# VHH binders against NADH-quinone oxidoreductase subunit I 1 (nuoI1): the designs that were tried, part 11

Target 1, 152 residues: NADH-quinone oxidoreductase subunit I 1 (nuoI1), of Koribacter versatilis (q1is57)
Amino acid sequence: MSIAPLLRKVFLIDLIKGLSITFKYQAPKDCQTEQYPQERPVITDRFRGQPMMKLGENGETLCIGCNLCALACPENLIAMKSDRDPVTKKKVMVTYVYDVSRCMFCGLCEEACPTQSLKLGTGYEMALYSREGMVLDRKVLEHRTAPEPYEK
Below, E stands for the ipSAE of ESMFold2; O stands for the ipSAE of OpenDDE; V2 stands for 0.75 times the mean of E and O plus 0.25 times the DockQ between their complexes.

## First folded at step 4 (VHH)

Design c2 (framework vhh_8k46_1)
Fold by ESMFold2-Fast, scan of step 4:
Structure c2 (fold): chain B 152 residues (1-152), chain A 124 residues (1-124)
Amino acid sequence: as target 1 above (152 residues)
Amino acid sequence: AVQLQASGGGFVQPGGSLRLSCAASGFTFDDYAMGWFRQAPGKEREFVSAIDWSGGSTYYADSVKGRFTISRDNSKNTVYLQMNSLRAEDTATYYCAADRGYYSLFSSSEYDYWGQGTQVTVSS
């Protein structure tokens, strides 16, 4: 009731009328007139899409499990578990979790990746599609599908 | 318990076709990439084909490209291998395997779960 005092003074109804026009002008409804996907404007850091991971020619992960991307992230959004492949003896990423809810889209994690496996993509549809999850595991990052409800 | 049950093998003449099926249970099938491997007596296990967890990416060994087609049905927890234009050298026991999407889909050592296999014999 922050508007109630104005209603109590006769002849201040014109002030309320003026405020209602301003409020109507600011209505979220007016913000819905533009269709962003149809324009496909050049994406800046502010509108950068969600992270993704590139795979090699044989479907192998390019991530070497070095943890440099996690160390470069100023918001500490990346958690990685690595293990040694028993056959190749190479360090391999086993699990990867990226929390995009506080992501600043700064690109530092992408710049830190020596194998160029981690990328920050562009895609308005993809951002909307993955909106609810906001925590991306390895499967989502490598195949860019919206995370399913975690029922397991 | 995890189970991978391969079926559809048998005897076929050169130039014939067979469809292999692998029914999976005991794990979240939709989270796993699936592969087919084959092994003939006295030879090492050989990669044949793989399909990612979504079905969007498929991979084939050069020896089977253009002849074999891998597919999956996540609603039935089943992966299929359609084999066309079969040759005598395709004679082997065929195994299906599940991988969490670790390092490489081409290395048998990186797969987490394995089926019992189904025999395919191509002979006149």
Scores: ipSAE 0.000, ipTM 0.120, lowest interface PAE 14.5, mean pLDDT 66

Design c3 (framework vhh_8k46_1)
Fold by ESMFold2-Fast, scan of step 4:
Structure c3 (fold): chain B 152 residues (1-152), chain A 120 residues (1-120)
Amino acid sequence: as target 1 above (152 residues)
Amino acid sequence: AVQLQASGGGFVQPGGSLRLSCAASGFTFDDYAMGWFRQAPGKEREFVSAIDWSGGSTYYADSVKGRFTISRDNSKNTVYLQMNSLRAEDTATYYCAAYSLFDSYEYDYWGQGTQVTVSS
């Protein structure tokens, strides 16, 4: 049946034309759509319950790259990438991204972390997070838990 | 179907010992790290221990370090938790879980619980 390739080709061309039309009105349509729902005037939870990652005594990462925290998050705010170490054949975390703008601070990700490396705190490290906007990368999360002795 | 069946719970006196087991089926056991979690009445679920796919690395919560020992038998698709010097605060329902080792976006599996009560 030679009709199947022709239908596929006609369908693809039609889709391309449809996308071109959508593209012309995408920005104005998205601007109107993004005005609803309206953002709250106060950034909720930004100044309390902030995520942080504990480090070991000599600064090693405690995260075993299991992705349980990302799976437990009802808002899908956590994205992590792990890879298998070719020598030890263990899962190692490579990247970690946490979007706090939609975080409800429900604690499910902290409960799911098997090494308790991910923790929600009430610290003043918002100054560090403000530099990164509403998205926290691995270095920011780990820097917050740096083990510094109390000094006067 | 994927199934994790935890067993070995029961009643013990403070200072006693229990050995929990978790029998796994429906997935390639050797490709997964295994862990134990517990949940006490009115408390959140907390991490207890984890073991690497090979058995070469183990992890423990601070509250159980030195008292609990995790191990696995890949020939029997089973992970164990040896609990020594039990305390009243160890009273909880204990759950086992399997972690993906390669795909950060793959499903992880949870088992049914087994009750541990430390009393008297």
Scores: ipSAE 0.000, ipTM 0.109, lowest interface PAE 15.3, mean pLDDT 63

Design c4 (framework vhh_8k46_1)
Fold by ESMFold2-Fast, scan of step 4:
Structure c4 (fold): chain B 152 residues (1-152), chain A 121 residues (1-121)
Amino acid sequence: as target 1 above (152 residues)
Amino acid sequence: AVQLQASGGGFVQPGGSLRLSCAASGFTFDDYAMGWFRQAPGKEREFVSAIDWSGGSTYYADSVKGRFTISRDNSKNTVYLQMNSLRAEDTATYYCAAEYSLFDSYEYDYWGQGTQVTVSS
């Protein structure tokens, strides 16, 4: 079957496209050397923190629903749904789910996000006392609150 | 049962203001995007405004942008539509609606009872 060689070639092109996006966002465009007076230990870069979603200046979502972060995740931890604004017809994210229980903290999803909406924080604390609280939905990610209240 | 109770409509003069409220019950309000639609006599139902489940994203029809403001209070399970600078063309029955979107491709749409808005001198 000639289908397998064709699929392999298409998959290679998609991989190259993914790497190109990652490479583009790794480029030193804005060399902010501000407020890093301490040396950056190698361990700190390997221990990226909890995921969060940044909002714009007026509280609008920066996520364009492209699904690139989900495709970049080696553990398939991200599921999103997008729809079109009924007025502008632009694609917007409606739901977002991130399962942190299997997160490798590799940062590939953050690097793949073209709008820099998805971030993995360093030094940020999360109140995930329960294993049930390890699945983060859009509300938690955009507002950086605990996924469920653990005390009244 | 799912219920969406719209209120706040009435008779108002051109240039006046009204605030519509839609009280929701029977579903997890925080998981739903909410919208306002209107229908004038003899016309099709048209989109007015929408707000996502968080309140972080709002959408407006060009005819109401800058005059109407949608907001929600998740603690009260209520969505609001603040209507300013009302015009005769805004006369319609206003309906609130809820959209449920799941990452597993399962969706529901719920509609409430309408509230009449009449703009006349």
Scores: ipSAE 0.000, ipTM 0.085, lowest interface PAE 17.1, mean pLDDT 64

Design c5 (framework vhh_8k46_1)
Fold by ESMFold2-Fast, scan of step 4:
Structure c5 (fold): chain B 152 residues (1-152), chain A 120 residues (1-120)
Amino acid sequence: as target 1 above (152 residues)
Amino acid sequence: AVQLQASGGGFVQPGGSLRLSCAASGFTFDDYAMGWFRQAPGKEREFVSAIDWSGGSTYYADSVKGRFTISRDNSKNTVYLQMNSLRAEDTATYYCAAGEYSLFSEYDYWGQGTQVTVSS
């Protein structure tokens, strides 16, 4: 009996959260800022930050070298090369390069990944990294080690 | 010289179908990913579909999923876009593009466009 006021509070909060998300995505123009020539975009925490590659339970790569994330990127920031494993005959990623300096953190590359290997972190996770001239290779993306800072 | 020749565009009624073809020459086709893009007058260029260099993986824009099918024939150096259930919103000039291992900004080869007009 005493649960009715609690249920009202819980469902009202859920409804408010749902409406907030709906209103946020009902105005797509506010979700994606157009690229300004020769200007730095204002980076907010609404955009996902540092890209990373999820590994399987045994530390194996989940990337199958399909190149779909590179094709989905509107800024052409991703370059990968793949080769065929001579034993398993499966296509495997050999090299992967992600240029974060022009990344809009739109998440299109993450959504394009069929193995759910490529993920973008939250904006605050990039506080330890320089945003100028940063290029993340396969080792950094898979093992989430900080890239060495660019010095001169 | 590197050339990408798009063809197969035309006038079609809503609900109709068209197949676009892009013939490539002047580069090693099997090493390149291929994509289709479109641009309507006064609009920005929009991604439509892409296929990797092996033909084993494809990707489609949400606006065309289930209606369009991309394919390639590496023996003929040709990529195709089968367009079904066409809508007025599909009216645009369609371009094919090639990027060596997806490096479109560095190794971009863009073809001449082919016009698709969907109208009743």
Scores: ipSAE 0.000, ipTM 0.104, lowest interface PAE 17.0, mean pLDDT 65

Design c6 (framework vhh_8k46_1)
Fold by ESMFold2-Fast, scan of step 4:
Structure c6 (fold): chain B 152 residues (1-152), chain A 121 residues (1-121)
Amino acid sequence: as target 1 above (152 residues)
Amino acid sequence: AVQLQASGGGFVQPGGSLRLSCAASGFTFDDYAMGWFRQAPGKEREFVSAIDWSGGSTYYADSVKGRFTISRDNSKNTVYLQMNSLRAEDTATYYCAAGEYSLFRSEYDYWGQGTQVTVSS
């Protein structure tokens, strides 16, 4: 029988080892955040691989409520409500819903959008809001296109 | 009673032109967006062109932009696709479709029978 394991616990050797590991973890984190920005992902990259709606330079909606992306989608994933503006008499998007769970990335909805408001990513990326569900509404789609300065 | 009748297809040489027509009946035509889609043998159906309910906005696939022109005549319940500078790659069956802007589902409401376009020497 060896008493070395008991002495290790009595003299808190495991606690000292734990502290040394914690100190090693803390130091690299601070250095990576401040010193190595080259590997830091940008907001745009986090939203790639999902449908998103591009906004104009002033953050205005580029979607004109034409329903063409919904008509073009062979999987029937898009539900859009548009209505006529009583003043301008033009169709305006009111609601937009995209079911991404069955999206095949065929690009037909993106090709159908004349203002390039609707865009699809080229693959699956880690999305910041991925846990919010697989059905994307207008707010989520438009938020994902905001540039970093606009988000402030 | 809803019907979309596509017509105007045929055989044409590369560089030629064709005009497709889609006559609609059985629904309120001026409340619907109209689109043209095509399907080539062994390929999936692809979007070609679309026009909004008013005729004020037109949309084209990159492969046909500058060559094809979509238009509509709400008084005749007809949508047209003018195809210029045709290429062999444009060979397909062309379909017209109608979708109501007020619908909250992404289902295609009405589809016409296809008209065959063959571009060959």
Scores: ipSAE 0.000, ipTM 0.096, lowest interface PAE 16.1, mean pLDDT 64

Design c7 (framework vhh_8k46_1)
Fold by ESMFold2-Fast, scan of step 4:
Structure c7 (fold): chain B 152 residues (1-152), chain A 123 residues (1-123)
Amino acid sequence: as target 1 above (152 residues)
Amino acid sequence: AVQLQASGGGFVQPGGSLRLSCAASGFTFDDYAMGWFRQAPGKEREFVSAIDWSGGSTYYADSVKGRFTISRDNSKNTVYLQMNSLRAEDTATYYCAAGEYSLFGDSSEYDYWGQGTQVTVSS
């Protein structure tokens, strides 16, 4: 008789402890608006990467057509069209264009992407001087993630 | 002129396999998504599968998912549909279609259509 209430009490404490840990990790992340607060603007622009779109493990597009990246861009460089897949009924991106000629590489569009499909290639070395004024469509952006479909 | 030529259809027993091919000419194949549609006698034309311009994204109808595989060879301007574990319900005329940047099974979004190839699954 006295053992059953004690067992419930011990179980309840373990449950509360587990829920506390779950809550701590599921809690909203701190609203960090800056990814790198210590900016170093005078390194070199010659070796900055350009926008790329990450593909899934099957080469599938990770972009869900939400338009949040276009809304976040202060220079209005992004235009996209989305449609619904008639089989899955999910909204998917059909066309995507990115004007890189006036891109400030501020990262706001990358931060706004909920699927993390849009990336600015800071680790990719490329010459920007000869590509000024280029508009990147969907197929160019998806090919910039890697020679093969980007899976990591 | 734009041409899409579907081939590879025929008679097959239930549980058998067929590979359909669609050869394209007269347009920039690499810029177009390709789709397969089928129409059984007395039924509406239905979506089967689609593949994007790169071959990186594929879509399948629930009725064929896990049994059919779509692929493309941009060097040969050809799209393929590998059909496995065929059922009597798969008996239909199969059509290939091309749509610029469209990945979807809405037939109205496809610009070019090929001649059909008949697939008959029966004992």
Scores: ipSAE 0.000, ipTM 0.125, lowest interface PAE 14.1, mean pLDDT 65

Design c8 (framework vhh_etentamig_d1)
Fold by ESMFold2-Fast, scan of step 4:
Formats: sequence, C-alpha cells, structure tokens
Structure c8 (fold): chain B 152 residues (1-152), chain A 122 residues (1-122)
Amino acid sequence: as target 1 above (152 residues)
Amino acid sequence: EVQLLESGGGLVQPGGSLRLSCAASGFTFDDYAMSWVRQAPGKGPEWVSGIDWSGGSTYYADSVKGRFTISRDNSKNTLYLQMNSLRAEDTAVYYCAKGEYSLFDSYEFDYRGQGTLVTVSS
C-alpha cells in the first residue's frame, strides 16, 4: 500500500541488474592470451625437419648465448649455458641442449634467433624419433649444419 | 622478486626517433646480460638487441642494425634502447628481458617485463 517499499524493491532489482551488466563488460572475459598452459596440439605426424646450428665460414659458432630461442619455445625444450671469455669478457655459448621429443616444428625458436644460427631444416638422416634419441646437444646441432641444397 | 618496468613507448612518424628505458630491480643488475625483445601483432617474439653485463659487447638483429643502439647504466639499474629511422615494420610491443649468469655457468632469460607499445604510423 506504500509506494516507498515498492520503489525500494524496484530500485534494488535495477541496481543488481546494472551491476550484473557492469560485471559482464568490466570483467576481462575472453581476453586471456591462451599462451601457457594451454592444450597443445601435439602433432604425431612424422616430420623431417630438425634443429641445427649454422657455423661461420671458419667453423666458428654464430650463437651468442642469448637464450631467446628457449624463451620463444612453447614447450620449454631448450637449455643452454654460457660462460664469459676471460680475455674479451664476452658471453659465449658453452653448452646447448634441444629436446626434440615434444617439438612442434613451429619455427618460433628460429624466428627468435638474432644471428640466424638456429635453423629448422630437412636432413636425410632424421631417424631419431625415440624419446632417448631426440635430445640434441651442441656438437650434434653444429654437425647438422652440413650444406643443405635448399636454404632460401 | 624480479621487476622490469619498460617506458618510453608511444606514437611516432616514420623516420622518427624514440628512446626506451627499462628500470630493473630485485637482482644485481650488473651481473646479468640484458636484451630487448619485440612482438608485433600476430607474430612471434623477435629478439632486437642484447648487451652483456659490462656494456662492453652489444648485439643487434639484422633488421635493426645501424638504426638501434642498446646501452645500460649499471649505477642506475637501467637499460636503454635508442631507436632511430623508425619504420612501420618496427610497430610492436617492446619487452625488456633479463639474462642470468648462475654459478653453474647457466645463461637463461628467466624474466621479461610487461612491455611498452611502439606505434610507427604516418
């Protein structure tokens, strides 16, 4: 019989409705980057591409030990260690380990390599697809830089 | 623990210049190499430049060589990137990244900042 209680109920409902709309648009819905962790589409198809490290004309390493390839890898497959040259005080890559067992061949690590030292390419001798056989160290990666006919 | 705060991004015309800064805290800045990494919309991260712990050695991606200059001030725990002759292709979010030198001769980028947007448009 009183308008005041009706107005209180009506305005309370409208306030709740307004807050729901504000929450719906204010909340960062569907703005998630889906970077990590996410369901990874692990392709089990056989690939011929594998990582390799280019050497300079004198056989010197082109890797500067920056570890950007490891940061770019969505599967965290790369680990490297660098040391400081006591004469030049420059960082040089000492060890490098690439685990190909979960590699998706997405090319992100190659894109991140500033010296273009790390490459994903096609080699004839790509038979290591057992888990234990797919951990590549520095020596293996640098040996894989044997001249490829297709390097464009 | 580790904090990296980038600044200096903004809108600039092609051919213009911009200077980015990265304030570092939570670690001994002069013991670590530092880098700048950028990510353009729809692209993966691209390394731009790197500098060793002392500032004595600098490295640049071919796409920015001759145009960008990386430097650091260990007394202020600050990393800089001077960008000259900017092109539309330089439009990206720029991140400051920390490299680590452990007692086991490990070098890892274990942290990057939140980034600063650089837009090059006419």
Scores: ipSAE 0.000, ipTM 0.117, lowest interface PAE 18.6, mean pLDDT 62

Design c9 (from k8b, 17 letters changed; framework vhh_3k1k_2)
Fold by ESMFold2-Fast, scan of step 4:
Structure c9 (fold): chain B 152 residues (1-152), chain A 122 residues (1-122)
Amino acid sequence: as target 1 above (152 residues)
Amino acid sequence: QVQLVESGGALVQPGGSLRLSCAASGFTFDDYAMRWYRQAPGKEREWVAGIDWSGGSTYYEDSVKGRFTISRDDARNTVYLQMNSLKPEDTAVYYCAAGEYSLFDSYEYDYWGQGTQVTVSS
C-alpha cells in the first residue's frame, strides 16, 4: 500500500527517471560488453564457395554499381562498369567481371556489398578451381544456381 | 583489337525511316552495354540511345523517344538503331560506343566507331 507512486507522478520523478534511464541505455558504452559485440570463428571461412549474384524477388538486379566489392578485393579480381539511368540518375551495373582463377575466397567482397547481392556460395563443387584464367561475367554470376545440397 | 563498325547511313526524306547497324568484334559483346551517339555540324556530341547487356532495358534521349528503337542481336554481335519519322534536325554523324575498362587503370573510356552519316533533307 504505497503512496510513493503518486508522489513520483506529481513531481514528474518517474518521467525524469525514465528519460535518464533510456538515455543511459542508448549510450553505447553502457550497452557493449567487449571490444566488438559479435564474434565469428575464422575456421568456418575454410568452407566458402563460388561467387554468385543474388537477384530480387522479381529477378531484378540488387547491385547498385557502387564498386565497393572491387575496391575490397585484395587481389584486384573484380572489374565493374556502371552507367547512369538518364531519367532516374541512379547508377546501374552494366558489366561485371570476376576472375575466379586467383580468388582466395576470403569473403571481403561479400562483406563490402551494401545490398548483399554478391555472395560466396557454400557449394561443394570444386571443378572451377582447376581452370586457369577462368573469368565469371555478370550473366554467369546472376544466373548461377546453387548446387544441389548433398549434406542435410 | 576492339572494333566497332557502323553502317546504314544514307540520305532520306523527312518522315522517312532508316536502320543503322553496328558490328562489334574483339570483346565479349553480350557482356557490354551499347550506346548510340550523334554529332551534328557545329554541335557537341549528343547521346541518343542505350541498351543494357541483356537487352531488357533501353534508354532514349527525349527528342527521339517514340521515334527511335535500339535493339541488339548477340548471335551476330550487332546493335541496331531503328529510326522512324526522321526530321531534318536528326541530320548528324551517328556513332556506336562500347564501354572499356581495366583493373589496373583508374580511367574509364568508351570504345568508339568511325561513324556513319545520316542526312535528312528534301
Scores: ipSAE 0.000, ipTM 0.106, lowest interface PAE 15.3, mean pLDDT 63

## First folded at step 5 (VHH; framework vhh_8k46_1)

Design d1 (from b11 with D30E; at its last look DockQ between E and O 0.02; V2 from the best seeds 0.00; counts 0 for: pae O 8.0 > 2, placed apart)
Fold by ESMFold2, look of step 5:
Structure d1 (fold): chain B 152 residues (1-152), chain A 122 residues (1-122)
Amino acid sequence: as target 1 above (152 residues)
Amino acid sequence: AVQLQASGGGFVQPGGSLRLSCAASGFTFEDYAMGWFRQAPGKEREFVSAIDWSGGNTYYADSVKGRFTISRDNSKNTVYLQMNSLRAEDTATYYCAAGEFSLFKSEEYDYWGQGTQVTVSS
């Protein structure tokens, strides 16, 4: 009976075969993953990233002050204040606060917005060294500046 | 120091036109909403018009809608109020104001100009 061929095949040779397979894929040309930040993913329209408030064609605010986004948020991280236009008697949004640090990017606020003003945009690079910038106000949301392009 | 300098007031006959200007300095003009208020002698200050930081949203009191037009020029740090079809009821001191988050309520504006007198007389 010959145990050595079996053991050589099962325990030693199989290990070496496994290591060989892994080694074959070490070349950079065979890498299937995106090498962030040098390679950046294509972000789809449905991505739920940095919150923003869309403006109309002439820079006008599209928000109507309905407060539906704040009511829809499960984390209660949205607060807004509105005043009534003295002519139309419709609400006009004055202040808006969005605490991104507590946001789980569920999209319920976006779905609740009747004018499609509030949107979870495509920005995904939101890390900061402090929390001061994580509470966004109306000015930041309406004028959100894209991060500088990543350089090699 | 923040300074709002209102100008362009004067005497005008009923049905006439006048354009008020408010030149701003000492703050980042493009980040502020601007408003015009007026106060007649013995009356409380009332809202006339407002324009948001971008100029995309404008608001008017019901008494002036269709007659007055607010505009802003962020390159010159100036807000304008074009007043057409003036009436005797429009006689007042007109004040410009700047607020980061205020539109309609005079109490919520941060900075105020000295005012310019508009008198509509026969």
Scores: ipSAE 0.092, ipTM 0.475, lowest interface PAE 6.7, mean pLDDT 79
Fold by OpenDDE, look of step 5:
Structure d1 (fold): chain B 152 residues (1-152), chain A 122 residues (1-122)
Amino acid sequence: as target 1 above (152 residues)
Amino acid sequence: AVQLQASGGGFVQPGGSLRLSCAASGFTFEDYAMGWFRQAPGKEREFVSAIDWSGGNTYYADSVKGRFTISRDNSKNTVYLQMNSLRAEDTATYYCAAGEFSLFKSEEYDYWGQGTQVTVSS
């Protein structure tokens, strides 16, 4: 017997049904909560985390100073300076800055990079006590080591 | 030879103002971020302010935010630190530094100038 719509509203049947489902999955067997830092989530390859710059096989920069990553950033947190190589006359990146404190980890900068130099890595433990440490330059991006895991 | 020559330090009363200048030579000034650090006696060197190569981005330590202003003139190869509303705790030797773009970490700066003393005292 279908309960009349008005009665359903009065008795909050849909709410109760929703809550019942929610509570049903609160059973310990259905718990999906990782107990950080003892348990860490499985990070997928496509996870958008700590920015990094990949280097070539010989340790050379893959960045060509095209500025596309900066242009693609909706937060405008990427700034770079490029110059012309005096020998090759090609544009080269001179300076690079990535302000992680303003990053929403959207990955548009990564997608925009024609050489796939700029990547959002799998690192997610990027918390710092100071904002100053969140401005990443070329050196940090190219050579940054994985952050030390937090231990309780 | 790379040179960073800082000037403008001196004695000032609390609430006073000073303007530090740092003249750079021996490297391509416009390619470098410039920073100011300070070290008080018995204390570690601390970050004060930095400016990127373009001058478009400036950074300040919390302790000086709103009181100090960093600027640069690439045509003169000079970085400036306008210090207003000076306090006794601002007393230190101030150092100018140049780096490719590590703004906050002293270890990442490539060149350092000689210190200029700033003394804030009544």
Scores: ipSAE 0.015, ipTM 0.296, lowest interface PAE 8.0, mean pLDDT 87
ESMFold2 (binder alone), look of step 5: mean pLDDT 80; pTM 0.800

Design d2 (from a14 with S54R L103M; at its last look DockQ between E and O 0.02; V2 from the best seeds 0.00; counts 0 for: pae E 10.4 > 2, placed apart)
Fold by OpenDDE, look of step 5:
Structure d2 (fold): chain B 152 residues (1-152), chain A 122 residues (1-122)
Amino acid sequence: as target 1 above (152 residues)
Amino acid sequence: AVQLQASGGGFVQPGGSLRLSCAASGFTFEDYAMGWFRQAPGKEREFVSAIDWRGGSTYYADSVKGRFTISRDNSKNTVYLQMNSLRAEDTATYYCAAGEYSMFDSYEYDYWGQGTQVTVSS
């Protein structure tokens, strides 16, 4: 017998059914929860995490100071200053800042980079105790080491 | 011509206070982050404090946190460094610097002022 619609609403039958289904999948066999930090997720190459700047084979910057990454950023968290090389007369990046505290890790900046210098890496443990460390400059982006694993 | 004129240095006893000022001219002051660096004899120039161009975010070296305060007055094109609880190790020549997107590294700053000597001694 189909329960009258009004009664179903009054007794929240649909809600209860939904919850019952949800709880049904809480069985240990169905548990997919990783116990951080003891267990860490497998990070794929396409993961959008800690921004970095790739360097050339000789350690040279691949950034050409084009500012496309900054323009592509919907949060406008990238700023850079460029200058002209006195010899080549080409535009060169002088300073670069990336405010990771405002980043939503969308990857548009990476996509916009014509030289593939800017990359969102696989690092995800980026928590800091101060905001100062969240404004990444050229030095940090080019030479950042992998974060130390959190242990508890 | 770009000018950064620092002032306010001098002799002070340990525990004393000084207020440095840096008057800027020759560029659009409000578009630049301002910083203070210091260099003691025989040591490398080190970052002291910076204030950004937009929101007035302030940054400090660990050695001066809680003692120094950076501020700016865009109407006067001036950046200040209030130095309290001065220590002997704060003795150095202090430099004012300007950079469009400068923060912590000296190479990020485009313009530098003349140094002002701060000597903390009993």
Scores: ipSAE 0.016, ipTM 0.292, lowest interface PAE 7.7, mean pLDDT 87
Fold by ESMFold2, look of step 5:
Structure d2 (fold): chain B 152 residues (1-152), chain A 122 residues (1-122)
Amino acid sequence: as target 1 above (152 residues)
Amino acid sequence: AVQLQASGGGFVQPGGSLRLSCAASGFTFEDYAMGWFRQAPGKEREFVSAIDWRGGSTYYADSVKGRFTISRDNSKNTVYLQMNSLRAEDTATYYCAAGEYSMFDSYEYDYWGQGTQVTVSS
């Protein structure tokens, strides 16, 4: 065997060539990854993120208390309570609970809502140190606030 | 800690008007719905009116619809009940209550005031 091929194997020439290729891509201009949290993704309207409840122009609740979102949820993480208005005899929503910790963000609850009140919004920072904060009530959902995100 | 103080009751002739006030302290008033209930002697406490924390939705019992108007002033931490065209059947002790949401049943409200007597005589 000639000595040139052996020297190439002994000195790891092919490894060095491979390392030089990957090292060339270390320049920040060639980085394809998003550098979170300094760089943040652009979130589209179709994104299924933190749940929220839309309100009318006067701040009125659009939810009619139909319970269809809770029935559509495959994880059964939605609970609501309704009462009947003494005058109109129609249901009104009183309490609403959404357990985001078990949510798979499938969007079935959004699709089931007849008034388009419940929506999966654009929020994606939902990490907490505990589970208790991931159970959202009506106030949180209507203000479009998320549980406090994970902070370094 | 939490205090709801109702005032503005009194004696009035049928067809008269009164304005009840309920001043709140000890909690974030703008995060709570407010309600009014009344209890005549020997009867159960009954729903009168409620207003959501945003002020966008108001609710009334059938017996008072069109005669009573509920409102709130978040700058003064006060809810009001304007009672017009009063009848003898409106005679009762009126209580204000605070809860996280507008509710029609008294047991669902978290905080209660002392009440103010309204008497519609003759």
Scores: ipSAE 0.005, ipTM 0.281, lowest interface PAE 10.4, mean pLDDT 78
ESMFold2 (binder alone), look of step 5: mean pLDDT 80; pTM 0.803

